# Ledger of designs, part 26: VH-VL binders against Sulfurtransferase Alvin_2599 (rhd_2599)

Target 1, 107 residues: Sulfurtransferase Alvin_2599 (rhd_2599), of Allochromatium vinosum (d3rpb9)
Amino acid sequence: MVNEIDSESLSQRLADTEDVLLVDIRTPAEIAQGMIPDALQLPMHLIPIRMSEIPKDRDVVIYCRSGARSYQACAYLMQQGYGRVLNLRGGIIAWARHGLPIVAPEG
Key: E = the ipSAE of ESMFold2; O = the ipSAE of OpenDDE; V2 = 0.75 times the mean of E and O plus 0.25 times the DockQ between their complexes.

## First folded at step 20 (VH-VL; framework fv_acimtamig)

Design x2 (from u5 with light chain Y88F; at its last look DockQ between E and O 0.90; V2 from the best seeds 0.84)
Fold by OpenDDE, look of step 20:
Structure x2 (fold): chain C 107 residues (1-107), chain A 120 residues (1-120), chain B 106 residues (1-106)
Amino acid sequence: as target 1 above (107 residues)
Amino acid sequence: QVQLVQSGAEVKKPGESLKVSCKASGYTFTSYYMHWVRQAPGQGLEWMGIINPSGGNTYYAQKFQGRVTMTRDTSTSTVYMELSSLRSEDTAVYYCARDFYGSGSEGDYWGQGTLVTVSS
Amino acid sequence: SYVLTQPSSVSVAPGQTATISCGGHNIGNYYVHWYQQRPGQSPVLVIYYDSDRPSGIPERFSGSNSGNTATLTISGTQAMDEADYYCFAWDSSTYVFGGGTKLTVL
């Protein structure tokens, strides 16, 4: 079963300067609309070939629009030996609804 | 203009190896992933694998694990796909296809295909 | 082994709307792409990320994906649209093509 983290909990962890890697698996078009600050952009379909960019020794939060796709991504990574991946429950939609920061990419 | 030009048709015997080349031009070679896809005569498309822009990492379909090797040469802007221990069922048109990621709305591009016939 | 299921063939009259389905368990949780392959030609991406259309692809091509079915829709179908169409996706295991659908324009 995939572990999940909600927006408020994630925000708190980030505020506490906890070493968490955010991974945005959304499309470039979606990301262009806004992303969670400092997230690694890693399209879902490239996860198998780019997962080496994802550390196994730190917590990793993967997110998409609503949490559905990122859940599957987490499941895959768990099968690949990633034991510290978490799905952002509700995705960036929930993140935004909680008024948490969203930035434009490259900005 | 983006072009992917593949090597010519080949005839192989069972047990031999094939190596198809895909020469890319018209774009930044080291910025795009490349797929290899094959299509047996009268059949559908079958994904074989993907190689990253640097050529340092690959991901192959399980069906071809241990038998396929994808490489790329940045100096010649060429991607290679080698398939060993050929069987008759490996008879197919083999395509290289540039991944659409990184291209935005441009989409992806495919080579013209390389027919490889495996027969005794 | 994840399987993407497409109808073997679809027929439409010119000007009619063609619909090609791509079925897969929870396929809506993945991005689906669609390729067009005309006879004797290399495949061409016509839809990517479920519904995005590459430059040069006519607006009559559209895509959707939810639940267990992705759908390619071709409105105002033209003779030139006659081709094989394949859905494609990474399913959190491997990349997989659908079996392909032959679209015939009557």
Scores: ipSAE 0.845, ipTM 0.940, lowest interface PAE 0.6, mean pLDDT 95
Fold by ESMFold2, look of step 20:
Formats: structure tokens, C-alpha cells, sequence
Structure x2 (fold): chain C 107 residues (1-107), chain A 120 residues (1-120), chain B 106 residues (1-106)
């Protein structure tokens, strides 16, 4: 079963400066429209060759637009031994609906 | 202008190894992932693996795990694909292809292909 | 792991719309990319991330992806569009090409 976290809970953990990493698996065009601050930009189709960039010893929240693609990414990563991945429920859409911060990517 | 120039056609015998080179030019070699794809005569495309030229790490299709090795030489901007223990079923055109990630709207680029024939 | 299922061939008259399907279980939860291979040539990316076009690809090429099916659509087909078309995806277990669809413009 894929573990999930909602936007309010994630926002609180970030405000508490918890050691949580965010991963944005969306396309460059989607990210250009805005992303969650400090997220690692890791397009979904490159996960197999880039998954070593994802730590196994920290909580990692993976998000996409709606949560559907990131749910699949979490399921795959769990099968690869990533026991601390969480899907952001409702993706960046839900994050934005709660009025939470969205920033321009640096590049 | 981006170019991927592959080594020439090869004729091999079963049990031998092949090694195809793909020389990149016209872009920052370490900024783009490289795929290897093959196509048996009259058949469709078959994905073999991907390499990150920056660090040299790879991910291979399960079918080729244990037979394929992908490497690169950043000083010559060249990727290599080696396939060992060849069988007649390995007869194909082998392509290198630059992944589209990082290209903006340019898409991808493919080498011209390298025909490798495996026969007695 | 998934098999990406494409029809073996599609025939259309010039000027008509061609539709090429790529079937896979829950493929709408992944990104699908499409390649064109003209006879005797290397493949060329025509659609990526389901529906984006590289800058050199005409607007008559479009893509969609939902549920169990991704679709490449070519409107106003021309003789130069005659080619093999392949869908490609990472399906959370492997990278896979569809079997290919030969588009014939008669």
C-alpha cells in the first residue's frame, strides 16, 4: 500500500523544519508554471536511472499534478527498497488550493 | 548543431561481442541522457538501456542484464554499448538516442544506426 | 510489467485524420511519447509527455493519454506522414515501445 500525506500535514512538517525531501516528477513545462519550494526536479520517465538521488533514510514526499502519477512512482520506489516514500494526496493542485507556497523554478 | 555519429557496420559470429560507439557533438555532452535502442530487420524498436554520461551510471533492460555494458568517455564525448555472447537473434540496427529531457522544445536526436549482423 | 498494444497498420486517405492507439493497463498514470520512423531513417520524436510537440513537428500531430489508452492523432494527413509510429513509456517496471503501427496514406 502506498503511504500518503495531505497538503496541510506536509506544510506543517516543513514549517517545523523536519528533514523531509520533496520530489516533483512533472514535466519541465508543468514545473515552469510553478513548483513547491525546494523540490528536487526528477521527471517520471527518468526515475529508474535517477532513483539513487532519492535517499532511503529520510521521508520523501513525491508529487505530481493530481497525485495519480506520483502514486505509481511511490509504488515503484517501494518495490525498489524505498520504504519512506509518501505520495502527496491531490498533488500540487491540492497544495495550491490550500493557498500554500508555489515558486518559480530556478531553471 | 547536434550530431550523433555511430561506428560502422559489423559482422560477428555467435559467441563474440560487439561494441558500438556513438560520438556526440554540438551540445554539452554530460547534460543529456543517452538511450540505446535496437531494431531487428523488419521489426520494431527495442529499448536496451540508458546511461548518464555525467557520472556514467546506467539502467539496463532486464532482457540484456548481464550481457550489456554501456560506458562513456567524456574527453571524446562518446558513449559505447557492448553486447556479449552474441546470438543470431542479436542481428539488428543499433541506435544511440539523446533523451529529450533538458532539450526544451528541441525533442531528441538519434544516431544514424549501426547494422550488426551475427552469423556463422 | 506492461505490453503496449498498437494496431499493426492504419490506412487513411490524404487529408483525413489518422488515429493510432497505444493500449496499456493504466497507461494514463504514466507519460507516453511517440516516435515516427520513415522508411530507411532513424526514428524522430513527434510527441512527448503525452501531448507536447517538439518545435519542428507540425501542429497536425497531437496526442492524448487517459485511462488505458494513449492516442496519436494526425489530422490532414499527407503522403510524407507515411511511416511507422511507436509509442514509448516507462510503465513503472520497464521502458517499453509499442509494437509499432504502419501508417499508409493512399
Amino acid sequence: as target 1 above (107 residues)
Amino acid sequence: QVQLVQSGAEVKKPGESLKVSCKASGYTFTSYYMHWVRQAPGQGLEWMGIINPSGGNTYYAQKFQGRVTMTRDTSTSTVYMELSSLRSEDTAVYYCARDFYGSGSEGDYWGQGTLVTVSS
Amino acid sequence: SYVLTQPSSVSVAPGQTATISCGGHNIGNYYVHWYQQRPGQSPVLVIYYDSDRPSGIPERFSGSNSGNTATLTISGTQAMDEADYYCFAWDSSTYVFGGGTKLTVL
Scores: ipSAE 0.798, ipTM 0.933, lowest interface PAE 1.0, mean pLDDT 94
ESMFold2 (binder alone), look of step 20: mean pLDDT 93; pTM 0.950

Design x3 (from x1 with light chain Q93H; at its last look DockQ between E and O 0.93; V2 from the best seeds 0.85)
Fold by ESMFold2, look of step 20:
Structure x3 (fold): chain C 107 residues (1-107), chain A 120 residues (1-120), chain B 106 residues (1-106)
Amino acid sequence: as target 1 above (107 residues)
Amino acid sequence: QVQLVQSGAEVKKPGESLKVSCKASGYTFTSYYMHWVRQAPGQGLEWMGIINPSGGNTYYAQKFQGRVTMTRDTSTSTVYMELSSLRSEDTAVYYCARDFYGSGSEGDYWGQGTLVTVSS
Amino acid sequence: SYVLTQPSSVSVAPGQTATISCGGHNIGNYYVHWYQQRPGQSPVLVIYYDSDRPSGIPERFSGSNSGNTATLTISGTQAMDEADYYCFAWDSHTYVFGGGTKLTVL
């Protein structure tokens, strides 16, 4: 079962300065159009070789455009022992629809 | 220009080990992931694994787990693929390929291939 | 374990549109990449991330991916497009190539 979090709840956790890591698994072309602040940029196709960059001892919210690809990424990571991953329900589309901040990538 | 130059063709006997080199030039070696892919004669492409040359960590196809090892030497900008306990079905052209992530719109780059024949 | 299914061959007349399918369960929830391999040559990436085209690849190459099928489309097909084509993806179980499709132009 993949655990999920919606945009409003995530926004509140971030406003409360909770220790949550965001991971953007979208392509560079998608990220160039905007991303959630401070997200780790980790393209989906490299998850198996880069998953050691994802902590197991913190809540980690993984997002894509709509939530579908990030749901699959969360399922995989859970099988690999990542018990604290959550899918952002509705992805960055839902995040943007709620008027939440989107920034340019810093690289 | 980006180039991936592989070691030459080899003939091996069953039970031996194979080690193919792939020397990279024309780019920052540690900034790009490297795949290994093989192709048996008249057959399709088969993915073997990927290495991060920065830290040397690897991820292998389950089929090859236990007999494949991928390494790199950052001082020579070279990746290596070693396959042990060879058998005749390991006869193939072996390719190194630079992953497209981080290349902007360049796409990927492939070595010229290394034919390895495993026969008695 | 997981398989990407391609037709073994596709034939088109010059100037027509070729479509090459890549079938996989829920493959639309992953990114699909496409390689061209001309006889005697190393593979060349022609589409990545479903629909992005590397510089130097003609605009007649395009890709799409939804549901259980990714598709490579070549419009205005030319004799030089005659090659083997492979789809490639990480599907949450393995990195896998499709079996390959031989495109003939006649």
Scores: ipSAE 0.846, ipTM 0.943, lowest interface PAE 0.8, mean pLDDT 94
Fold by OpenDDE, look of step 20:
Structure x3 (fold): chain C 107 residues (1-107), chain A 120 residues (1-120), chain B 106 residues (1-106)
Amino acid sequence: as target 1 above (107 residues)
Amino acid sequence: QVQLVQSGAEVKKPGESLKVSCKASGYTFTSYYMHWVRQAPGQGLEWMGIINPSGGNTYYAQKFQGRVTMTRDTSTSTVYMELSSLRSEDTAVYYCARDFYGSGSEGDYWGQGTLVTVSS
Amino acid sequence: SYVLTQPSSVSVAPGQTATISCGGHNIGNYYVHWYQQRPGQSPVLVIYYDSDRPSGIPERFSGSNSGNTATLTISGTQAMDEADYYCFAWDSHTYVFGGGTKLTVL
């Protein structure tokens, strides 16, 4: 079972501390349309070979467009020994609906 | 232009090892992941593994775990795939394929393929 | 073992729309990519990330993915589109190709 965090809770968490790594698993095209600030860009299909970039000793929130793909990514990582990964419920769609900040990615 | 040029066809015996090379040109070699895919005669594509841009990390299909080794040499812009303990069912055309991540709308590129025949 | 299921063959007349399915449990929760392979040639990426089209690929190629089925659609099919088509995806376990579909243009 994958743990989840909602947009408002995540926003509050990010405001209170720097101990959360945010991971965006969406496509470059999607990210170009806007991303959650300071998110690590890690395409879903490269997770198996890039998961070493994801720490196991801190909370990691993974998000996609709606939360469906990131849920599967979290499930995979949990199987790989990641016990502190969370899925952003509702994805960036829910994030945006709550009026939370979205920025253009760095060029 | 982007080119992936693979080594020539090989004939092997069961128990031997094969090592196919894939020389890349026309792009920043250290910016792209590389896949290896094989195709037995008259069969479909089979994914073997992936190696990261630096060559420091790989991920192999479960079927080939312990038998396949992927490496890359940045000085020669070449990726290698070694498969040991060859069997007759390893007879196939082996392809290197540059991952589409990092290419934008360019897509990916494939080598011309390397036929490896394993027979006693 | 996760399996992507494709029909072995699809036939269409020139100008008609060809549809190739790629079935997999909850495949809609992953990104699906499609490769075209003409006889004696290396595969070519025609669709990636479900529906994105690489430069140089005709607009008549399109893709979709939802539920348990990803679909490659070729509108206005031409003779040159005759080839084998493979879906490809990373699931929660491994990378996997579909079994391939031979598209024949009658």
Scores: ipSAE 0.793, ipTM 0.929, lowest interface PAE 0.7, mean pLDDT 95
ESMFold2 (binder alone), look of step 20: mean pLDDT 93; pTM 0.951

Design x4 (from x1 with light chain Q93K; at its last read DockQ between E and O 0.92; V2 from the best seeds 0.90)
Fold by OpenDDE, fold request of step 22:
Structure x4 (fold): chain C 107 residues (1-107), chain A 120 residues (1-120), chain B 106 residues (1-106)
Amino acid sequence: as target 1 above (107 residues)
Amino acid sequence: QVQLVQSGAEVKKPGESLKVSCKASGYTFTSYYMHWVRQAPGQGLEWMGIINPSGGNTYYAQKFQGRVTMTRDTSTSTVYMELSSLRSEDTAVYYCARDFYGSGSEGDYWGQGTLVTVSS
Amino acid sequence: SYVLTQPSSVSVAPGQTATISCGGHNIGNYYVHWYQQRPGQSPVLVIYYDSDRPSGIPERFSGSNSGNTATLTISGTQAMDEADYYCFAWDSKTYVFGGGTKLTVL
């Protein structure tokens, strides 16, 4: 089973300056519409070859639009030995609905 | 303009190795992932593997693990795919294909294909 | 191994809408891409990330993906659209192509 975290809990952890890596697996077009601040952009289809960029020694929250794709991504990573990955429940939709910050991507 | 130009057709015998090259031009070579895909005569497309922009990491289909090697040469903007221990069922057209990630709205680009025939 | 299932063939009259399905368990939880391949030619990406269209691809090409089925739709089908079409995806197991669909324009 994939571990999940909701928007409010994630926001609180970030506010407490907890060292959590955010990973955005959405498409460039989706990210262009806004992303959670400081998230690593890692498109879903490249996870197998880029997962080495995801640390195993810290908490990692993976998110997509609604939480469905990121759930699958977390499941895969767990099978690859990533025991500290969490799915953002509700995705960036839920994040935005809670009025939490969204920024334009860099570059 | 983006171009992927592959090496010419090859004829091999079972047990030998093939090495197909894919020379890229018209874009930043070190910015894109490259896939290799093959297609047996009259059959569908089959994914073989992917290599990252630096060439330092690869991910191969389970079917080809231990038999396939993908490499990159930045100085010549060329990607290579080597397949060892060839069998008759390895007869196919082999394609390099630039991944669409990072391309904006361009999509991806494919080489013209390289026919490799394996027969005794 | 996991497979993406496509119909072997689809036929459509010129000007009509062609629909090609790509079935896979929970494929809607991944991104599906579509390639067009004409005889003797290399594949061409026509849809990626479920519904994005590369520059140069006609607007009559569109894609969707939900549940267990991704769909490529070609509205106002033209003779030049006759080709083989393949869906493609990473599905947390591996990268996989569908079996391909031959689209015939009658």
Scores: ipSAE 0.935, ipTM 0.962, lowest interface PAE 0.5, mean pLDDT 96
Fold by ESMFold2, last read:
Structure x4 (fold): chain C 107 residues (1-107), chain A 120 residues (1-120), chain B 106 residues (1-106)
Amino acid sequence: as target 1 above (107 residues)
Amino acid sequence: QVQLVQSGAEVKKPGESLKVSCKASGYTFTSYYMHWVRQAPGQGLEWMGIINPSGGNTYYAQKFQGRVTMTRDTSTSTVYMELSSLRSEDTAVYYCARDFYGSGSEGDYWGQGTLVTVSS
Amino acid sequence: SYVLTQPSSVSVAPGQTATISCGGHNIGNYYVHWYQQRPGQSPVLVIYYDSDRPSGIPERFSGSNSGNTATLTISGTQAMDEADYYCFAWDSKTYVFGGGTKLTVL
């Protein structure tokens, strides 16, 4: 079962300076319109070859536009031994609707 | 300009190994992932695997696991694909292809293909 | 072994709209890319990330992806569009091409 976290809970954990890694699996075109601060940019189609960049010993929140693709990514990563991945429920759309920080990508 | 130039056609016998090279030019070799794809005569495209030229790590299609090895030489900007224990079913054109991630709007680039014929 | 489901062929008259489907379980939750291949030539990427076009690909090429089906659409189809077309995706099991669709313009 994929564990999920909502935008408000994630925002609070980040405000409390918890050790959480964010991963943005969206396309470069989507990211160019804005991303959650400090997220690792890891396009979904490269997850199998890039998953070693994701730590297994920290909480990792995976997000996409709506949460649907990132749910699949979390399921895959759990099968690969990533027991601490969480899907951001509602994706960056929900994050933005809560007025939470969005920044330009560093490219 | 981006070019991927592959080694020439080969004829092999069953049980031998093939090794195809793909020399890249016109871009930063380590910044782009490279796929290998094959196509049997008259058939569709079949994905074989992907390599990160920066670190050399790979991910292979399950069908080829244990028979395929993909490597690279960053000093010559060349990727290699080896396929062992060849069978007649391995007769195909083998392509290297640069992934589109990181290319902006350029899309991807493919080598010219290498025909490998496996026959007795 | 596993392939995404495509029709073997599609025929359209010049100027008509061609639609090529690519079927896979929940493929709308993954990104689908499309390749064009003319006989004796290497494939060319025509759509990636469901709907983006590389530079040099005509605007009449478009793509969509939802549910169990991705679709490549060619409006105003021209004789030069005659080729084989393949969809491609990572579907959480493997990287996989569709079986290919021969587009004939008559």
Scores: ipSAE 0.857, ipTM 0.943, lowest interface PAE 0.7, mean pLDDT 94
ESMFold2, look of step 20: ipSAE 0.835; ipTM 0.941
ESMFold2 (binder alone), look of step 20: mean pLDDT 93; pTM 0.950
OpenDDE, look of step 20: ipSAE 0.858; ipTM 0.943
ESMFold2, look of step 21: ipSAE 0.829; ipTM 0.939
ESMFold2 (binder alone), look of step 21: mean pLDDT 93; pTM 0.949
OpenDDE, look of step 21: ipSAE 0.871; ipTM 0.947
ESMFold2, fold request of step 22: ipSAE 0.778, 0.850, 0.815; ipTM 0.928, 0.943, 0.934
ESMFold2 (binder alone), fold request of step 22: mean pLDDT 93, 93, 93; pTM 0.949, 0.946, 0.948
OpenDDE, fold request of step 22: ipSAE 0.934, 0.934; ipTM 0.962, 0.963
ESMFold2, last read: ipSAE 0.789, 0.795; ipTM 0.931, 0.931
ESMFold2 (binder alone), last read: mean pLDDT 93, 93, 93; pTM 0.948, 0.947, 0.948
OpenDDE, last read: ipSAE 0.933, 0.932, 0.935; ipTM 0.962, 0.962, 0.963

Design x5 (from u5 with heavy chain S31D; at its last fold request DockQ between E and O 0.92; V2 from the best seeds 0.88)
Fold by ESMFold2, look of step 20:
Order: structure tokens, then sequence, then C-alpha cells
Structure x5 (fold): chain C 107 residues (1-107), chain A 120 residues (1-120), chain B 106 residues (1-106)
């Protein structure tokens, strides 16, 4: 029931300038080591109080380290009426293995 | 440094409401989420809800939905938890706790607890 | 709805390793946090995000989380470690504490 997208497909959509929001649900310590450009930083344990920050009218790609925790986050958000969330398959690990951009978090 | 100081113990009758305050000091009040957790005598910890003091939005445990209200006053750096229609099962120590997100490696901080006894 | 299952008690000799489990279906796909509570005191966070340790918490405290079990490990246990320990997580429907484990050092 969770829709997924792989790193190469997401990279192509970004290159085509599609309006896709990325959400990083990893810990601050993990994000400090690098994140996907322009991702909203929203730690998993705060999703219930912060889910209003996630739009329902855009495609939203949610990622974690490997894709396992973000899969659960997507399942929850879909139950809450977020029909356009997608899990990044393989997480930021797979993203990095494809040589795709990793940036320092903005302060 | 960071302190969370709660209001004093209370004795209540069934059907009344309680309102516990939690005054924060030593940090920027609106930068951190605040939880409320209770503990009945001899029992474990039970999560009640969370508030964002910046905007005042809240998320409550389903068990307390309709009975609990969490608010804040940014001018006094104070969060409040109200629980209505009290029953004897609501006898507990009530804690406020600052979420660890945004604290770097400091972890979280808890108030000293407020004992509320509900008896006829 | 998840329940987080902990043993009610664990006993350990001083200097030995204590292991406290927190069972939940697929709990490895969530972050687990651990609290220490001494009698009459407020809880203290000892592990968060599965395995991170707040400043001031001794290195003998460590955590892990995979599959259906999260684990708090206290090596070289000391008398001061005697307390109740709770696991805590957001489980996709609610925030939940485990039932608590009383650690006795004898």
Amino acid sequence: as target 1 above (107 residues)
Amino acid sequence: QVQLVQSGAEVKKPGESLKVSCKASGYTFTDYYMHWVRQAPGQGLEWMGIINPSGGNTYYAQKFQGRVTMTRDTSTSTVYMELSSLRSEDTAVYYCARDFYGSGSEGDYWGQGTLVTVSS
Amino acid sequence: SYVLTQPSSVSVAPGQTATISCGGHNIGNYYVHWYQQRPGQSPVLVIYYDSDRPSGIPERFSGSNSGNTATLTISGTQAMDEADYYCYAWDSSTYVFGGGTKLTVL
C-alpha cells in the first residue's frame, strides 16, 4: 500500500524541475553528516505534531537511512489522508550510491 | 540552567477539573516541544500529549481526547495541562517534559511532578 | 495498537552486565528511547534514537534496536543504577511507554 520511488527516478523528476517536496525523518546527528538538498527536516518521532507542515497537494518523497523507517512514516501519513507520499526506496544510502547530490544542512 | 517548575500538589473530587502549570526557565521557551506524562501510584509512565509552545498546536493521546487541554502563555514561559471530569483513576503524579529535539546532546528535562489525588 | 513488553524485573550482581528488553512488533522500524527513574524522582533520559547517549550519561549505558526487540544494556553495573527503566517510542499510532523494568543490583 505504500507507494515507492527509486533514487534514479527521483533524480530525473528533480532534473525535470518537478515540484516535489523531500522530507528527511532521520536524527539530527545523521542529518549533520549530510542530507538531500532542500529536504524538510522532520524527525520521525515528531510527525504527529508536525504533519501539518507536509502538503497534501504535492508529491512528497519521505526518506530515512535505508527506507525502512520512512516506509512506516508513509503508511501512517497515508492513513491520515496524505495520498501523495512516496517512500524513497533504499533511503539516502541508495541515493548516495548513485552518486546523487548530498549537502550539509542549512543552519 | 534549564528548569521546569510545576505547581503544587492538589486534592480533587470526582467530576472536578485539574490544571497543572509548568514554568520553564533557562532556555528559549518557544524553541522546544513540551510533553505531559502521568504516573499512577505504583504504576508505569503514561503519555498524555504534546504541545508546540511556538504556535500552541497540540496532539493528544486518544485516551484523553475530549478531556485534556494543553495551553501555554509565552509571556510567562508556562505550559498548562487541564484534565476535566476527573475520576479516581486519574490520581497520579503529572509531569511536564521538554522534548529532546533541538537540544543537541543535552537530552530532555522533566519537571518535579505534581501529585493530584482524586477522592470523594 | 502496539504494546511495548518489558520484563517486570531484572537482577544483576555489581560489575556484571544488565540487559533490559523492550519487545514490539517490528519495533526496529521505529526509534526507541529509554528512561531511568529512581524512587521518588522524575525520569531521566539515558538513551534516545535507539543508541544515542545524552551528555552526562555514563558510557556503560548503551542501546540497540532491530527486528522485534530494542535492548538497553548496562555494563559494569553499579548500585546507583538500581532503578525502574522504561522504553518509549512513537509507534505510528501513539506514543507508548513499556510497562517498566525494576533493576535490582545485589
Scores: ipSAE 0.823, ipTM 0.936, lowest interface PAE 0.8, mean pLDDT 94
Fold by OpenDDE, fold request of step 22:
Structure x5 (fold): chain C 107 residues (1-107), chain A 120 residues (1-120), chain B 106 residues (1-106)
Amino acid sequence: as target 1 above (107 residues)
Amino acid sequence: QVQLVQSGAEVKKPGESLKVSCKASGYTFTDYYMHWVRQAPGQGLEWMGIINPSGGNTYYAQKFQGRVTMTRDTSTSTVYMELSSLRSEDTAVYYCARDFYGSGSEGDYWGQGTLVTVSS
Amino acid sequence: SYVLTQPSSVSVAPGQTATISCGGHNIGNYYVHWYQQRPGQSPVLVIYYDSDRPSGIPERFSGSNSGNTATLTISGTQAMDEADYYCYAWDSSTYVFGGGTKLTVL
């Protein structure tokens, strides 16, 4: 089973300056509409070849639009030995609904 | 304009190896992932593997693990795919394809294909 | 092994709408891409990330993906659209193509 974290809990952890890596697996077009600050952009289909960019020794929160795709991504990573990955429940939709920060991507 | 130009057709015998090249031009070579896909005569597309922009990492289909090697030469903007221990069922057109990630709205680009025939 | 299932063939009259399905368990939880291949030619990406259309691809091409089915829709089908169409996806196990669908324009 994939572990999940909700928007409020994630926001609190980030505010506490906890060492959490955010990974955005959405499409470039989706990301262009806004992203969670400081998230690593890693498209879902490249996870197998880019997963080395994801640390195993720190908490990693993976998110997509609604939480469905990122849930699958987390499941895969867990099978690959990533025991500290978390799915953002409700995705960036829930994040935005809670009024939490969204920024334009760089570049 | 983006172009992927592959090496010419080859005829091989069972047990030999093939090595197909894919020369890229018209874009920053080191910015894109490259896939290899093959298609046996009259059959569908079959994904073989992917190599990252630097060439430092690859991910292969399980079917080809131990038999396939993908490499990149930055100096010549060329990607290579080598397949060893060839069998008759390896007869196919082999394609290189630039991944669409990083291309904005361009999509991806494919080479013209390289026919490799394996027969005794 | 994960399988993407496509109908072997679809036929439409010119101007009509063609629909090509791509079935896979929970495929809606991944991104599906579509390739067009005409005889003797290399595949061409016509839809990526479920519904995005590359530049140069006509607006009559559209895609959707939910549940267990991804769909390529070609409205106002033209003779030039006659080709094989393949769905493609990474599904947490491997990259896989569907079996392909031959679209015939009557």
Scores: ipSAE 0.931, ipTM 0.960, lowest interface PAE 0.5, mean pLDDT 96
ESMFold2 (binder alone), look of step 20: mean pLDDT 93; pTM 0.942
OpenDDE, look of step 20: ipSAE 0.889; ipTM 0.950
ESMFold2, look of step 21: ipSAE 0.809; ipTM 0.932
ESMFold2 (binder alone), look of step 21: mean pLDDT 93; pTM 0.942
OpenDDE, look of step 21: ipSAE 0.891; ipTM 0.951
ESMFold2, fold request of step 22: ipSAE 0.770, 0.798, 0.789; ipTM 0.925, 0.932, 0.931
ESMFold2 (binder alone), fold request of step 22: mean pLDDT 92, 92, 92; pTM 0.936, 0.933, 0.936
OpenDDE, fold request of step 22: ipSAE 0.931, 0.928; ipTM 0.960, 0.959

